# Designs tried in a protein design chat: VHH binders against Putative glutamate--cysteine ligase 2. Part 39

Target 1, 372 residues: Putative glutamate--cysteine ligase 2, of Gloeobacter violaceus (q7ni89)
Amino acid sequence: MTIPFQSSTAPTLGVEMELQIIDPATGNLTPRGPELVTFCEEHPEVGLVVKPELVQATIEINTGICKDVAQVERDLTTQLTLLRSVCRERGVSFLSAGTHPFARWRERRYTQTPRYRALVDKHVWTARRMQIYGLHVHVGMPDGDTAIQVINQITQYAPMLLALSANSPFWEGDDTGLDSCRTKVFENLSSAGLPFRFENWEGYENLINVLLETGSIGSQREIWWDIRPHSDFGTIEVRICDATRTLAEVLALTALVQCLAVYFRRLYENGEEIRLLHPGIIRENKWRACRWGLEGELIDPLTLKGVPTRKLIEQTVGEMQSLAAELGCSAYLAAIPAILASGNGATRQRRIYSQSRSLVAVVADLEAGLAT
Below, E stands for the ipSAE of ESMFold2; O stands for the ipSAE of OpenDDE; V2 stands for 0.75 times the mean of E and O plus 0.25 times the DockQ between their complexes.

## First folded at step 21 (VHH; framework vhh_7pa5_2)

Design q2 (at its last look DockQ between E and O 0.01; V2 from the best seeds 0.00; counts 0 for: pae E 15.7 > 2, placed apart)
Fold by ESMFold2, look of step 21:
Parts: structure tokens; sequence; C-alpha cells
Structure q2 (fold): chain B 372 residues (1-372), chain A 123 residues (1-123)
């Protein structure tokens, strides 16, 4: 069985932000997501497209197909501005983080569409724990074979993307000790985690067909790997990142993902031999990023030695400078040094909590991240 | 044992210049961001400047931007701060620090500080 890949010859971008809807008075999640979705569907003149998520206190906004990061910025700025207005009129607010610092997953109401009901029926306890929020970046690919080769390469960089974006240190009021506890919660789902390495598109098709034929999945949409192909959009989808606090961080990560995708696409198209890191080393690096974020070390894919995570990121960003200029995203990529200097979202959340001893204060600070 | 030794401080007239040095030992210098932090009389610590591993990225407090230049020589394990156009408010004990010293995360972001070198700007 053939899975057609819709071609995107240009390295176009799509960005999806999962957002938390909160009650401004308490800072807690509020199950107003379906209300917002319904309002936007009934009022298309507003121009805001909000997608429902499994948890009713969650929504997703996304861009259209963008040629570059500047278009992503304009699209998201417009969507966030509209969302702020809609939320203000309804007495709610929103924020971006990998988890909510203190909301309890057992107290959540779930979206009752047939699709989400089927998801909950299949995953039961694990689906109810999906009080987690990510940032997803799509990059256009010309065909399935190229998509697979780029995924194989970018997967080696997923740990540094996670380290930059980690923004989920708290779970139900407790400091988890992790920079991204979202990562561990997500891995409880059977179809989540690092992608498998394939030789080509046919290899991917063969696995997907087995999973479909055995009823293990109902569609490709149930593949929740950290990086996956998206055949309908003709893209690769990078899903490893926590939802970051600010739009500047979203754009910086989008720029880095685009640069990496184009870089490895060109190496493949040029017939250049590309060595792949052992999957066990990638898994170890993902754990290190999940646990320590920007602190500590990752195993360097070039030298196979432990190297400070910040140093590897600095080197990678340096290597992408020429390509970033060509793609028109230098200004956005330039925000990564600030992330390296000030810390990721998990560092910031812990700092606020240490100073205030209040998770409500942490939520207020997260809320402020998208207010501008 | 990590050791940071600052030098190059002294008394200087307003508008003058000084160059601070910090000799580092006991760790792999090129693996760390390095920072300058200062403490004026009666004040808490104030972050001044930070430099990345390679020196490719530098950061400055607003109060010193355009007047101070941070640099490093990884071959000599030495951090520098060139201070120009000095003002009386720059009077402080200047510390070299290993790690992310400009962030106040209560746990472990401020590892090792030197003993400091005094900079005094007076007429």
Amino acid sequence: as target 1 above (372 residues)
Amino acid sequence: QVQLVESGGGMVQPGGSLRLSCAASGFTFSDYYMSWVRRAPGKGPEWVSTISYSGGWTYYADSVKGRFTISRDNAKNTLYLQMNSLKPEDTALYYCAKGREWLTDSGFSLDVWGQGTQVTVSS
C-alpha cells in the first residue's frame, strides 16, 4: 500500500503552538477551549483559527503555509493579537509552557468529539495524563525519500532543540527535577518518542502499513514521534520542543529547525556521505536534555565525547549563519544566544518560584510571555 | 580545584581606562561562559558582562554597554575586561566568575568567584 507524499519543493514553514487557557484570577486551567473553538468557527470574520485539543483547557493555533520565518512571525503575531482580544472579552487568558505548574490532570475535562473520545478510549490512563503542550514546526520536503533522510539527520539534533525549549519543570505542584517533564509524560504513549531510522520512504510505508493492518493505529496521525513525516502536508514535523514562553523563542527555534532541515536536504541532494549517530547515543542525549536542559553535557555527534550542551548549540548556530542569511532568518536565529545566556523556560520558572515560593507567580510570569 | 585570580584594578581618573585580567585554573576554561560581576560599596552584586565559550557572543549590562569590552584568550586561560570612559559609579570590587553569573537561580548558576580586584574612579 502506497502512502502518497504531497510535494513541497520549497522549504516552507508551518508552526503550531499549543496554548493553555487559564482563569486570570486563580491561574488554574479553565475548560473554556471548546467555547473559544465554537466562537471562532461561528465568527470567521475574526480571522482566528483555533483548534481543539484533548484537554478542554487547551487550544492550538497554527500558521498557514509560510515561505520564511518572517511570514511565520507576521501570521503568529496576528493570531496572538486576535486571541488576546477574544480571551479578554470572555474573561480568560492564555499562556505557553510545556506543562501547567500546578493544575491536576485528574481534575481535567476532556474534549468530547468522536476523534478525541476514540483517543481517550484507546490510551485510557495515559491520555488523561496528556496535560502537556508542545511547539510543532513543519518544513516542506520535495518527496518522501528526502523527508526520511532529513528526519534521520535532524533526529540527532532533537536533544539540543529540547534543551533550548524545555519549559516543564513542574507537575501538579511539584518540582520534577527535570527541565522537561512533558517529555516523560508524552513517552508513556505507545507511538511517542524518537523516530525509527528508515532507509527510505518505502521503509516508512512498510511499517505504517503493518501498524494499520494490525489495528495498532487508526491513521498516520496516531504516530507521535518526536520528528515525523507528514505525507498530507508534504513536510517533516519537528515535535520535540516544549511550548516555549515567548514568541521570540518560537521564532528562534523555527529558524534553527528550518536551517537544519535545509542543510541536511542539500547534503542529501548533493550525494554527500552523512554519518549517523548510534540510536542509543541519541536516546542518552535526549535524556540529558530532558533532565538538565542547557546545563550539563551532550555527547557530541562529531567527536563522540561529552561536551557542554551550550557549547554544542553555539557551534551548531555558528555553522548555520551562512544558510540563515540565505533563508532570511538571521535575525531570528540571533535570538538563540540570548536563550543560552539567560536559560531556558525551566530555568526561568524555577527562578521565579525560588524568589516567590509561589506557583501562581510562575503562572503569572508565563502569562506575561505572550502579552507582548 | 577551581581558581580565578583577578588583577589590573587600581585608581583612575574619570574618563580613564583600565584593563582587568582573570587567570583561570583547575577547570577546562574553554568549556564555560565567563562573566564579570561587580559590587559597589553598600550595593549587592551587579552583573557586568558575559562572554560565550569561543568569544563569539558577548553581553553587557546597560550601564556599561559601549564603554566596556569583554574578551577571552582560551589558549592562555585568561578572561579580560577593557574598561574605557570610566565613571565614579563604576567604582566597585570586580569579580571574575565561572558559569552563568548574571542569572540569580538560587541553586548553582554562580559557581566560583575570585577574590576580586578593586577599581576606584575618583578625581
Scores: ipSAE 0.000, ipTM 0.257, lowest interface PAE 15.7, mean pLDDT 85
Fold by OpenDDE, look of step 21:
Order: C-alpha cells, then sequence, then structure tokens
Structure q2 (fold): chain B 372 residues (1-372), chain A 123 residues (1-123)
C-alpha cells in the first residue's frame, strides 16, 4: 500500500508543546488537563486549543502552520497567554520540562479515551511511566523521498538537540544523574528511539505496511521515533528535545531544526554528496547527550573523534548562520550561545536544587520560565 | 578477512565500453555503501562512484556522470561499474572499495580497497 506524502510548502513550521499542569499550592502535578480541554472546546471564543495527553496532568498546545520562527513565536505567545488566563481562573498553573521533579508515576491519572486505554493496555508498564514531556518541531517537506533523506541526515544532529534541550534530571524526587531521564523513559516504548535509515520513501512505506498488516501498529502515529515523517502533514517531526523551560529555548531549537532541515534538503535537491554516520555512533552520541548534556563529549561525525559537545554545537550553529539569515531566524538562533554558556535546563534545575535544597523551588523556577 | 577482488578491466578504444566487477567477501556486503575509485598514472586517487545498501541511491563524480553506472547484486556480493563512452582520461587503475562501518562519505574515506583492475583507453 502506498502511503501518500502531503506536500508542504517548505520550510513551514509547526511546534507542539507538552505542558505540565500543576497545583500552585503544592507544586505537584494535578489531573486538570481534561477540564482545560473541555473548557476550551466549549468556549471557542477564547481562541485556545488544548489537546489531551495520556497523563491527565498533561496538555498539549500546538501552533498552526507557520511560515517562519517569528510566526511560531507569535502563535505560541498568544496561546501561552490565553492558557495562563484560563489556568489562573481555575486555580492551576503550568510549566515546561522533560519531567516533573518529584511527581510519582504511580499517582498519575490516565486519559480514559479508547485510544489511550488501548495504548496503556498494549504497552502496560512502559506506558504507565510516561509522565514525560517533549518538544516537537515539524518542518515542511515537498515529498517523501526528500523527507527520508533529510531525516537520515538530521538524525546525526539529534544528540546535539538533546544536549541543548535536556531538562529532565529528576525522576520522582531523585537526581537520576542524567540530563535527560525523559529520553530513557521514552525508550522503553517498543517503537521509540532513533529512527531507522531508509534509502527512500518506498523503503519506509514497506516497513510501515508490514507493521500495519501485522497489527504491530494501528497507525503511523504509533511510531515514536526521535525523528519521524508525518505524511499527513507533509513534514518531518523532530521529537528528540525535552520540553524546555522557556519559550526562547523553544524558538532557538525550532530555528536550529529549521536550519538543519533546509540545509539537508538543499543538499539532496542539489545532488550533493551525502555522508551518514554509523548508527552505532549516533546511538552512542545520544547516550552521551542524555548523560552529560552540554558537559560531555560527542563523537564528531566528520572526524570520528571525541569533541566537546559545546564546541560541536557551536560549530554547527556557526555553519547555519548564513541559512538562518536567509530564513529570518538569526535572532532566535542567537540564543543558543547563551544556553551553551549557562548550561541546559538540567544544569539549571540542579543549580536551583543545590541552592534551595527544595524540589518545590525547582518547580517554581520552571513555572517562572513561561510566565513572560 | 575483508576481501575485494576487481575484474573486467582491459584495453579499449575511445568511445568503447567496459564492465567492471568486484567480488566482495569477509563482511556483510549489503550493510555497506560501496564505491569505485581510480588512480591514473602520476595522479592521486579519484573517487568515481558510490552506491547505497540496496542500490537505491547512486552517486557519481562529475567527470563520469552520464557515462558510468554503478550497480550491485547483494545476493552475489558483487559490485559493478558499467563504463560507457570511455575516454583516454578514464585510463586508470580502478579499485573497488568499502567505507567505514556504516559510514558513507562518497568514497573519500574508504577503509578497504581491492587490488584494482587496469583500464586503458587508447586508440
Amino acid sequence: as target 1 above (372 residues)
Amino acid sequence: QVQLVESGGGMVQPGGSLRLSCAASGFTFSDYYMSWVRRAPGKGPEWVSTISYSGGWTYYADSVKGRFTISRDNAKNTLYLQMNSLKPEDTALYYCAKGREWLTDSGFSLDVWGQGTQVTVSS
């Protein structure tokens, strides 16, 4: 069966933010997501769309199809402002991070729609622990072959994106030692992790068809790779990033993803030579990013030598400057050096904890990230 | 032990055709991009062509585009290079090569080369 790829005007953007709903009195997760969803549905005049997630303490907001990062900023700013008002009126708040610092998965309530029930039934323990939150960035692609080629290339940069975005050091009150424990929790799902390589869209179709025919998946949406094609949207979807504390970080990562996607698209369209890193090396780099974030080393895809993660990211960002200027996202990309200098979200969370010795203080700091 | 054995070379007149073969052994052939590289007398090695795992992607140097065709038979562990419209400038020792493990870079950083097969284009 052929899987049509909806052609998108490139390089359009769509961004998904998974947000934590918290009780301001305790700082803990509160299962108020469904209430927010229902309210928004019943009051379309508010102009806010909130989507449910597996865990009821989670909601998702999405941009429309945006032409550039600036439009993403405007869209998300509006949505977040509206969300803040809606939450305030209901005595709840929200924040963005890969995990909650002390919430226990056993205490979570799950969305009871048939879809999510089926998901929990199928994946059981691996799904029950999914109190994790990610940033998803869509980039428009003209066709499936292009999408596959870009995914093959951009996957090599997924570890850098993870290192930059890592914002999940704590799990159920414990410092995991990881900058992104979200990634490790996610990897428990059978269809999670780094994407497989394909030579073309047909190769992808062949796999998906087998998985569908065998009942391994009910739809492509059950493919939870760190990067995946979205044929209905006509996009590639980069899912590797932890939910970041601030909108500025979201936009910086969005800008970098857009630049990378366009860069590799152009290489492909121009018939330029491609270089693919060994998947085992990518896997190792993902681990290194997960474990050490910005403080470690990654294997340089070109030299195959260990290089400080920060340096590699700096180099990559430097290489994207011209394209960023063309795309109009230079200002957003320019936030990355500050992240490199100050550390990622995990570093910040640990710093706050070290100073306050309070995970509630960490939550408060996270909450403040989207307040402006 | 990884082995690559080229064959099919020879002398041909300008405008002629040759088909090179490379027999691979000692590794999972289908797990690697494969390439052809050539070395002309007095010159350094020149990348010629690369083919992906299943042949879905092919790459060529500008100097051979439209004239050469790379292909592979994974069932036979064999790489091919069909050379058409040969020119004197194509005279070289042609090597079959594989890249680093699951790393492909258009043949610029290849780790294993065969002994080569001589191609001579002359009137």
Scores: ipSAE 0.000, ipTM 0.272, lowest interface PAE 13.1, mean pLDDT 92
ESMFold2 (binder alone), look of step 21: mean pLDDT 81; pTM 0.819

Design q3 (from q2 with E101T W102Y D105E; at its last look DockQ between E and O 0.01; V2 from the best seeds 0.00; counts 0 for: pae E 20.8 > 2, placed apart)
Fold by ESMFold2, look of step 21:
Structure q3 (fold): chain B 372 residues (1-372), chain A 123 residues (1-123)
Amino acid sequence: as target 1 above (372 residues)
Amino acid sequence: QVQLVESGGGMVQPGGSLRLSCAASGFTFSDYYMSWVRRAPGKGPEWVSTISYSGGWTYYADSVKGRFTISRDNAKNTLYLQMNSLKPEDTALYYCAKGRTYLTESGFSLDVWGQGTQVTVSS
C-alpha cells in the first residue's frame, strides 16, 4: 500500500524537548507529569501545552511549526516561562538531561493508558528502563524521496550531533563511563537505533507495510530510529540528541540540523550524487560519540582515518556558514564553538561531581540550566 | 488541510444504541491510530476508544468496554463507533480525533479534533 507524504516545501522546524519533573527538596524525579498535563488540558487559556510520557515524572514541550530558528526560540522561551510558573505554583521543578543522575528506574510510576500498557506489554523489561530524555528536531521536506535521501546523508552526522548533545554520564547513581548512556538504554528497544538505508520512498514503504500488516508495529510512530521520516507532518525527525542542559544548546543543535537538512536536500535536487559511508563506519562513530563525546575521534568520511571529533565538527560548522546566513540562523550556530571549548553536558556533569562529590549538586546545576 | 467531520449523534433512551461516523480528509487516514473522545457538560475531555491503522488493535476506556465497538473503513476514510447499552453517563459531545504522540485516558494530543456530534441519553 502507498504511504502518502505530506509536502512541506519550506524547511520548517518543529522542536520537542523532553523534561524531567523533580522534587526541589530532594532533587529526585516526582511522578507529577500527569497532573501538569491535566491542568494544561483543562486550562487552554494559560497557553502552556505539555504532552504526557511513559514515565509519570516526564513531560514533553513542543514548538508549533516554525519558519526559522528565531521562531523556535520564541516558542520555546514562551513555553518554558509558562512551565516555570506552573511548576512553581505546584512546588515542583524541572530540568533537561539525557538521564537523571541518581533516580532509579525500578521506582518509577508509568502512565497507565492503553498505548503505554501495550508498549510495556510488548517490550517488557526494556520499556521499563526508559528513564531517558531526548531532544527531537523536525525539518520540513517536499516529498518522501527527498526525505529518504536527506535521512541517508544526515545519519552520517548523527555521531557528531550525539557528541555535541551528550548529557547522560550517570545512571542510577553510577558514573557509566559513557558520555551518553541514554544511547545504550534506548538501543535496547527492538525498533531503535540508526535507521536503515533506503534507495527511495518506495523502499521505506515496503518495509513499513510489512511491519504494519504483521502487527510488528501499530503505526509508523512506533519506529524509534535515531532519524526517521514523518509522513503526516511532511518532515524528517532527528532524534539522536540527548536532552541538553540549556536552551542555547537546543537552538544550536536545531540550527545545525536545519543547515544539514537543507544542504543535502539541495544537493539531491541539483542531481548531485553524494558518497555514503559504510553503515559499519557510522555505527562505530556512534559508539565513539556515545563513549567519548567530544574528547574522542570519529572516522573522517573523506580520509577514512580517525580525526579529533572537535575538528570534524568545526569543519562541518564552517561549511554551513553561508547556508546559516541564508536561513537566518548564524547567531544560533555560533554557540557551537563555545560548546567545543567548554565541553558537552557530560563533561560538565562530571566536573561538578568531581568537585562536589555530590549528585544532588549535579542535579541542582542541571536545574539551573533552564532558569531565566 | 486536515478535516474530521462527525455524525450520527442524537437522543436515545437508556439501553439504546447509536452508531457514530467520522469522515476524514487531508491526511493519510490509514497511517494513523484514530480515537473517539467525549466531553460531558461542564467536564473535561475523556478518552473513549482508539483503533490501530488496520483495525487489528482496539482499545477502550473501562467505562465503555464491552458496550462500545470502534471500527474503521480505510477505503472510505471513515471511523465508526457503535454504542450499545447506552447509559445517562454516556451523554456527551463526541469527537473524532487524530493524535500526535500518544493518547491517555484523560484525553489525547491537541493536534486535530472534529466539531463533535452530540449524544444524549435520558429517560
Scores: ipSAE 0.000, ipTM 0.113, lowest interface PAE 20.8, mean pLDDT 85
Fold by OpenDDE, look of step 21:
Structure q3 (fold): chain B 372 residues (1-372), chain A 123 residues (1-123)
Amino acid sequence: as target 1 above (372 residues)
Amino acid sequence: QVQLVESGGGMVQPGGSLRLSCAASGFTFSDYYMSWVRRAPGKGPEWVSTISYSGGWTYYADSVKGRFTISRDNAKNTLYLQMNSLKPEDTALYYCAKGRTYLTESGFSLDVWGQGTQVTVSS
C-alpha cells in the first residue's frame, strides 16, 4: 500500500507548542485544558484554536502553514496573546517547559476521548506518565524520498537541538540530574526515540504498512519518533525539542530546524555524497545532550571525537548563516549564541531553584517566559 | 565506470512523439534519481525531468509538463522519456543524467551525462 506524501515545494513551517495549564494560586497543573478547548470551539469569533492533549492540564496551539519564521512569530504571538486573555478570564495561567517542576503524574487527569482512552489502554503505565511537553517543528518537503533523506541527515543534529532546548530538569519535585528528563519519559513509549534510517520512502512505507496491517499502530500518528515524516502535511516533523520557556527560543529553534532541513534538502537534490553518522553514535549523543545539555560533549559527526557541545552547536549555526540570510531567519537564529552563553532552560530552572529554594518560584519564572 | 547511453532520438514533425531510452551501467541504478536534460543549439543546458528511485516521484520542467513522461525500469537499468506533442522548441540534444537534481530555487547540477541523443522537431 502506497502512502501518499503531500508535496510542499517550499520549506514552509508549522509549529506546535504544548503548553501547561497552571493554577496561579498554587503553581500546579490544573486540568482546565478541556474547558479552554470547548470555549474556543464555542466562540470562534475569538479566533483561537487550542487542541486537547492526553493530560487535561495540557493544551496545544499550532501555527498555520507559514512561509518563514517571521510568519511563525506573528502567528504564535497572536495565538499566545489570545490565549492569555482567555486564560486570565478563567483564572488560569500557562507556561512552556518540558516538564512541570513538581506536578505528580498520579494526580493527572486524562482526556477521555476514545482516542486517548485507547492510547492509555494500549500503553498503560508508559502513557500515564506522559506529563511532558515538547516543541514540534514542521518543514515542508517536496516528496517522500526527499523527506526520508533529510530526516536521515537532520537526525544527526537532533542531539544539538535537544541540548539547546532542554528544559526539563525536574520530575515530581526532584532534580533528575538530566537537562531533559522529558526525553527519558517519552522514550518509555515503544514507538518513541530516534527514527530508524530508511533508504527511501518505499522503505518507510513498507514498515508502516506492516505496522498498520498487524495492528501495531492505528495510524502514522502513533509513530512518535524524535523526527518523523508527516505525509499528510507533506513535512518532516522535528519533535526532539523540549518545550522552551520563551517564544524567542521557539523561534530560534524553528529557524535552526528550517536551515538544517533546507540545507540537507539541497544537498540531496544536488546529488552530493553524504555521510551518515552511525545510529549508535547518534544515540550516544542524544544521551549526552539529555544528560548534560550544553555543558557536556558530543561526538563530532565528522571527526568522531568528543567536542564541547557548545562548540559544535556554534559551528553548526555558523555554517547556517548564509542560508539563514536567504531564508530571512538570521535574526531568529541570532538568539542561539545567547542561549549558549547563558545556558539552556534546565540551567535556568536550576539557577532559579538554587536561589529561591522554591519550585513554585521556578514555575513563576517559567510562566513569565510567555507573559509578554 | 558509470555509463549512460541514450537512444531513441530522431527527426519528427511537430505534434509527433518520440520515446527516448537510456541504458545505465557501472552503478546501482535503483539507488539514484535519474534525470533528462537537453541542450538546444546555441543555448545552455536545460533540465527536463527527474525521477526518483522507484519512480514514485516525477518532476518536470514547466516547458514539458503534460507532454513528457519520465519513467524507469530498474530491472533493466533503463531510463525512459516519452515525448508527446513535440514542438520545434523541443529540438535539442537530450542527455540522460545520473543525479537527483531537478529545477528548484537552488538550481541544478548533474555529475554524469551520456553522449546524448538528437531530437529534431521540424516540419
Scores: ipSAE 0.026, ipTM 0.400, lowest interface PAE 3.7, mean pLDDT 92
ESMFold2 (binder alone), look of step 21: mean pLDDT 82; pTM 0.824

Design q4 (at its last look DockQ between E and O 0.06; V2 from the best seeds 0.00; counts 0 for: pae E 19.9 > 2, grease 24.3 > 24.2, placed apart)
Fold by OpenDDE, look of step 21:
Structure q4 (fold): chain B 372 residues (1-372), chain A 121 residues (1-121)
Amino acid sequence: as target 1 above (372 residues)
Amino acid sequence: QVQLVESGGGMVQPGGSLRLSCAASGFTFSDYYMSWVRRAPGKGPEWVSTISYSGGWTYYADSVKGRFTISRDNAKNTLYLQMNSLKPEDTALYYCAKGRSWLGDFSLDVWGQGTQVTVSS
């Protein structure tokens, strides 16, 4: 069966934010997501769409189809403002991070829709402990073949994106030693992890068809690769990033993803030879990013030597400057140097904890990230 | 290619009932909210009803609440609208519409060709 790919002529953007709903009194997760979803659905005049997630203490907000990062900013700013009001009226708050610092997965309530019930039934423990939160960035692609080629290329940069975004050092009150424990939790899903390489869209179709026919998946949405095509949207979806503390970080990452996507699209369209890094190296780099974030080293795709992660990211961002200018996202990309200098979210969380010796203080700091 | 094909329309007397169907293809049906929209002669489009991914949530315009029921069969890629207690004011072309998944349940990107519903004595 052919899988049609919706065509996006421009590198349009869509951004998904998974947010934590917290009790302001305790700082803990509270299963108030469904209430928020219901309210927004019953009151479309508010202009806020909130989507449910597996864990009831989680909601998702999404942009529309945006032409550029500036539109993403406007969209998300509006959504977050509305969400803030809705939450305030209900005595809850929200924050953005890859994990909650001390919430226990055993205490989580799960969404009981048929889809999520089926998911939990199928994946059992591997799904139940998924109190994790990611940033998802969609970039429009013209066709499936292009999407596949871009995915093959951008996957090599996934570790950098992870290192930049890593914001999940704590799990159930413990410092995991990882900058992104979210990634490791997510990898327990059978269809998670780095995407497989394909030669073309047909190759992808063949795999998906087998998985569908065998009942391995009910739909493509059950493919939870760090980067995946989204044929219905006509996009590639970059899913590698932890949920970041601030909107500025979201926008910076969105800008970088857009630049990378457009860059590789153009290479492909121009018929340029593209060198692919061995998947084993990418896997290693993902681990390094997960473990050390910005403080470690990655294997340079060109030299195959270890280099400081910050330097590699700086180099990459530098290479994207011209394109960023063209795309109008230079100002957003410009936030990355500051992240490199101050550290990622994991570094910040650990700093706050080291100073306060309170994970509640960490939560408060995270909450402040989207408060303005 | 995304396609929506409506059926089930027709002429009915006031107080009568109709059941509309919409066959969806070319996309993962269950990944989208689906809606019914209608256009009466000389009027702009009017939102009628929306249903969430798995049908757990349904929404209706005030004008049809209590009379219309939206449902879906994701296994069949089909959207339904059960219309009871039909009124002359319900006369319109009824469109099945696909939601823009990340835009929300009330943002629509694809419409079917429509099926005519005429309520008349």
Scores: ipSAE 0.000, ipTM 0.224, lowest interface PAE 14.8, mean pLDDT 92
Fold by ESMFold2, look of step 21:
Structure q4 (fold): chain B 372 residues (1-372), chain A 121 residues (1-121)
Amino acid sequence: as target 1 above (372 residues)
Amino acid sequence: QVQLVESGGGMVQPGGSLRLSCAASGFTFSDYYMSWVRRAPGKGPEWVSTISYSGGWTYYADSVKGRFTISRDNAKNTLYLQMNSLKPEDTALYYCAKGRSWLGDFSLDVWGQGTQVTVSS
């Protein structure tokens, strides 16, 4: 029962952005994703590559295998430029946020491939509520044992990534009181949530094989943990982030994830001992990030003390400066102070709603976030 | 080289039964979802059924639910389709198909030559 891990000796990057397709006249989701996928498949000369998602109003764009954040920026800029043109020609638009502020899940149409029919048949009510959108970052790892150790360490920092990226305060027209309600909706799936801590790759293999053999999952792809190994790509995949409003935020989070992944990989390779928080403390920090975003406190994994979330992020980014220079991503990481000053996407959405009393205005502002 | 070889087709009366088999080689069979797809005369391909790696999850097109049963034997690298209560509309060339592992979806990347099923009075 061996699960081979495809080696990626360099800390390469892959980024996936889940996007919402909207009707510009109403701001509501429109089930035009399959149309866009079909167009791109039939016209490869255009160079736009979109992937389908369960909800027909959703698409995914992604990068190739990138050596650094600068290449991620070039890939995403190219794809977004092409997507903007294709959407304009078809009378639709798109935006990035963890949830749609007012669209209702019972009104959604689902992609009719065998995969997505099977997903809905298995998960029923919970799958039908998956009107949620994330940002996913892959970082190359040399082997499975290293991937597991880096996942164990980065999981402790996943709450600050969530706090920075939180962009889902509204659900079906209601202010949820959370900065990221996407997080709670996602956790309704049995295969979602914080990863379990494993000692090594063999421990991961043992669990996955049991889940496969019992039919609990059909493939490793049905493991939707907040951070997971991706054995076929030879990466770890950080999935905790909401879809952020802007490309600058995407690139900042990508840079931070790469820095953390490389930092902990090197500590593991050097045999250095690092504290691991009890999983219950990590779960508490995830809740704090989900509920309060940047405005709360997180338990610092190094000191075990409550620290204002903004301050913990500042300290972490400060510790990454030398590594960011080495990786060539300092300029992208430098966008994080602006996020801390202005607030995350949830803060922005609430401010616009407070000023306008209109969720349509919130959608219009989200739409504008990828126009520039 | 990946190879899928279907067998068990034939002629049968309406209401009858057939059991299709698909022998797989050239890949780790137990790592992949497997599917049956059919092509009726003058029609394009139609998805019929899909089964997960261990056989724990099965999926069926509405047109065959309750009549067809997909199964697999990972020790023998063999996929099966038990077809009961056959109708003339089930007349088609039936293909065994392998999904892609790394995508985690039902996208079909390899299929066999097919086995003919004919249901007629």
Scores: ipSAE 0.000, ipTM 0.125, lowest interface PAE 19.9, mean pLDDT 86
ESMFold2 (binder alone), look of step 21: mean pLDDT 82; pTM 0.832

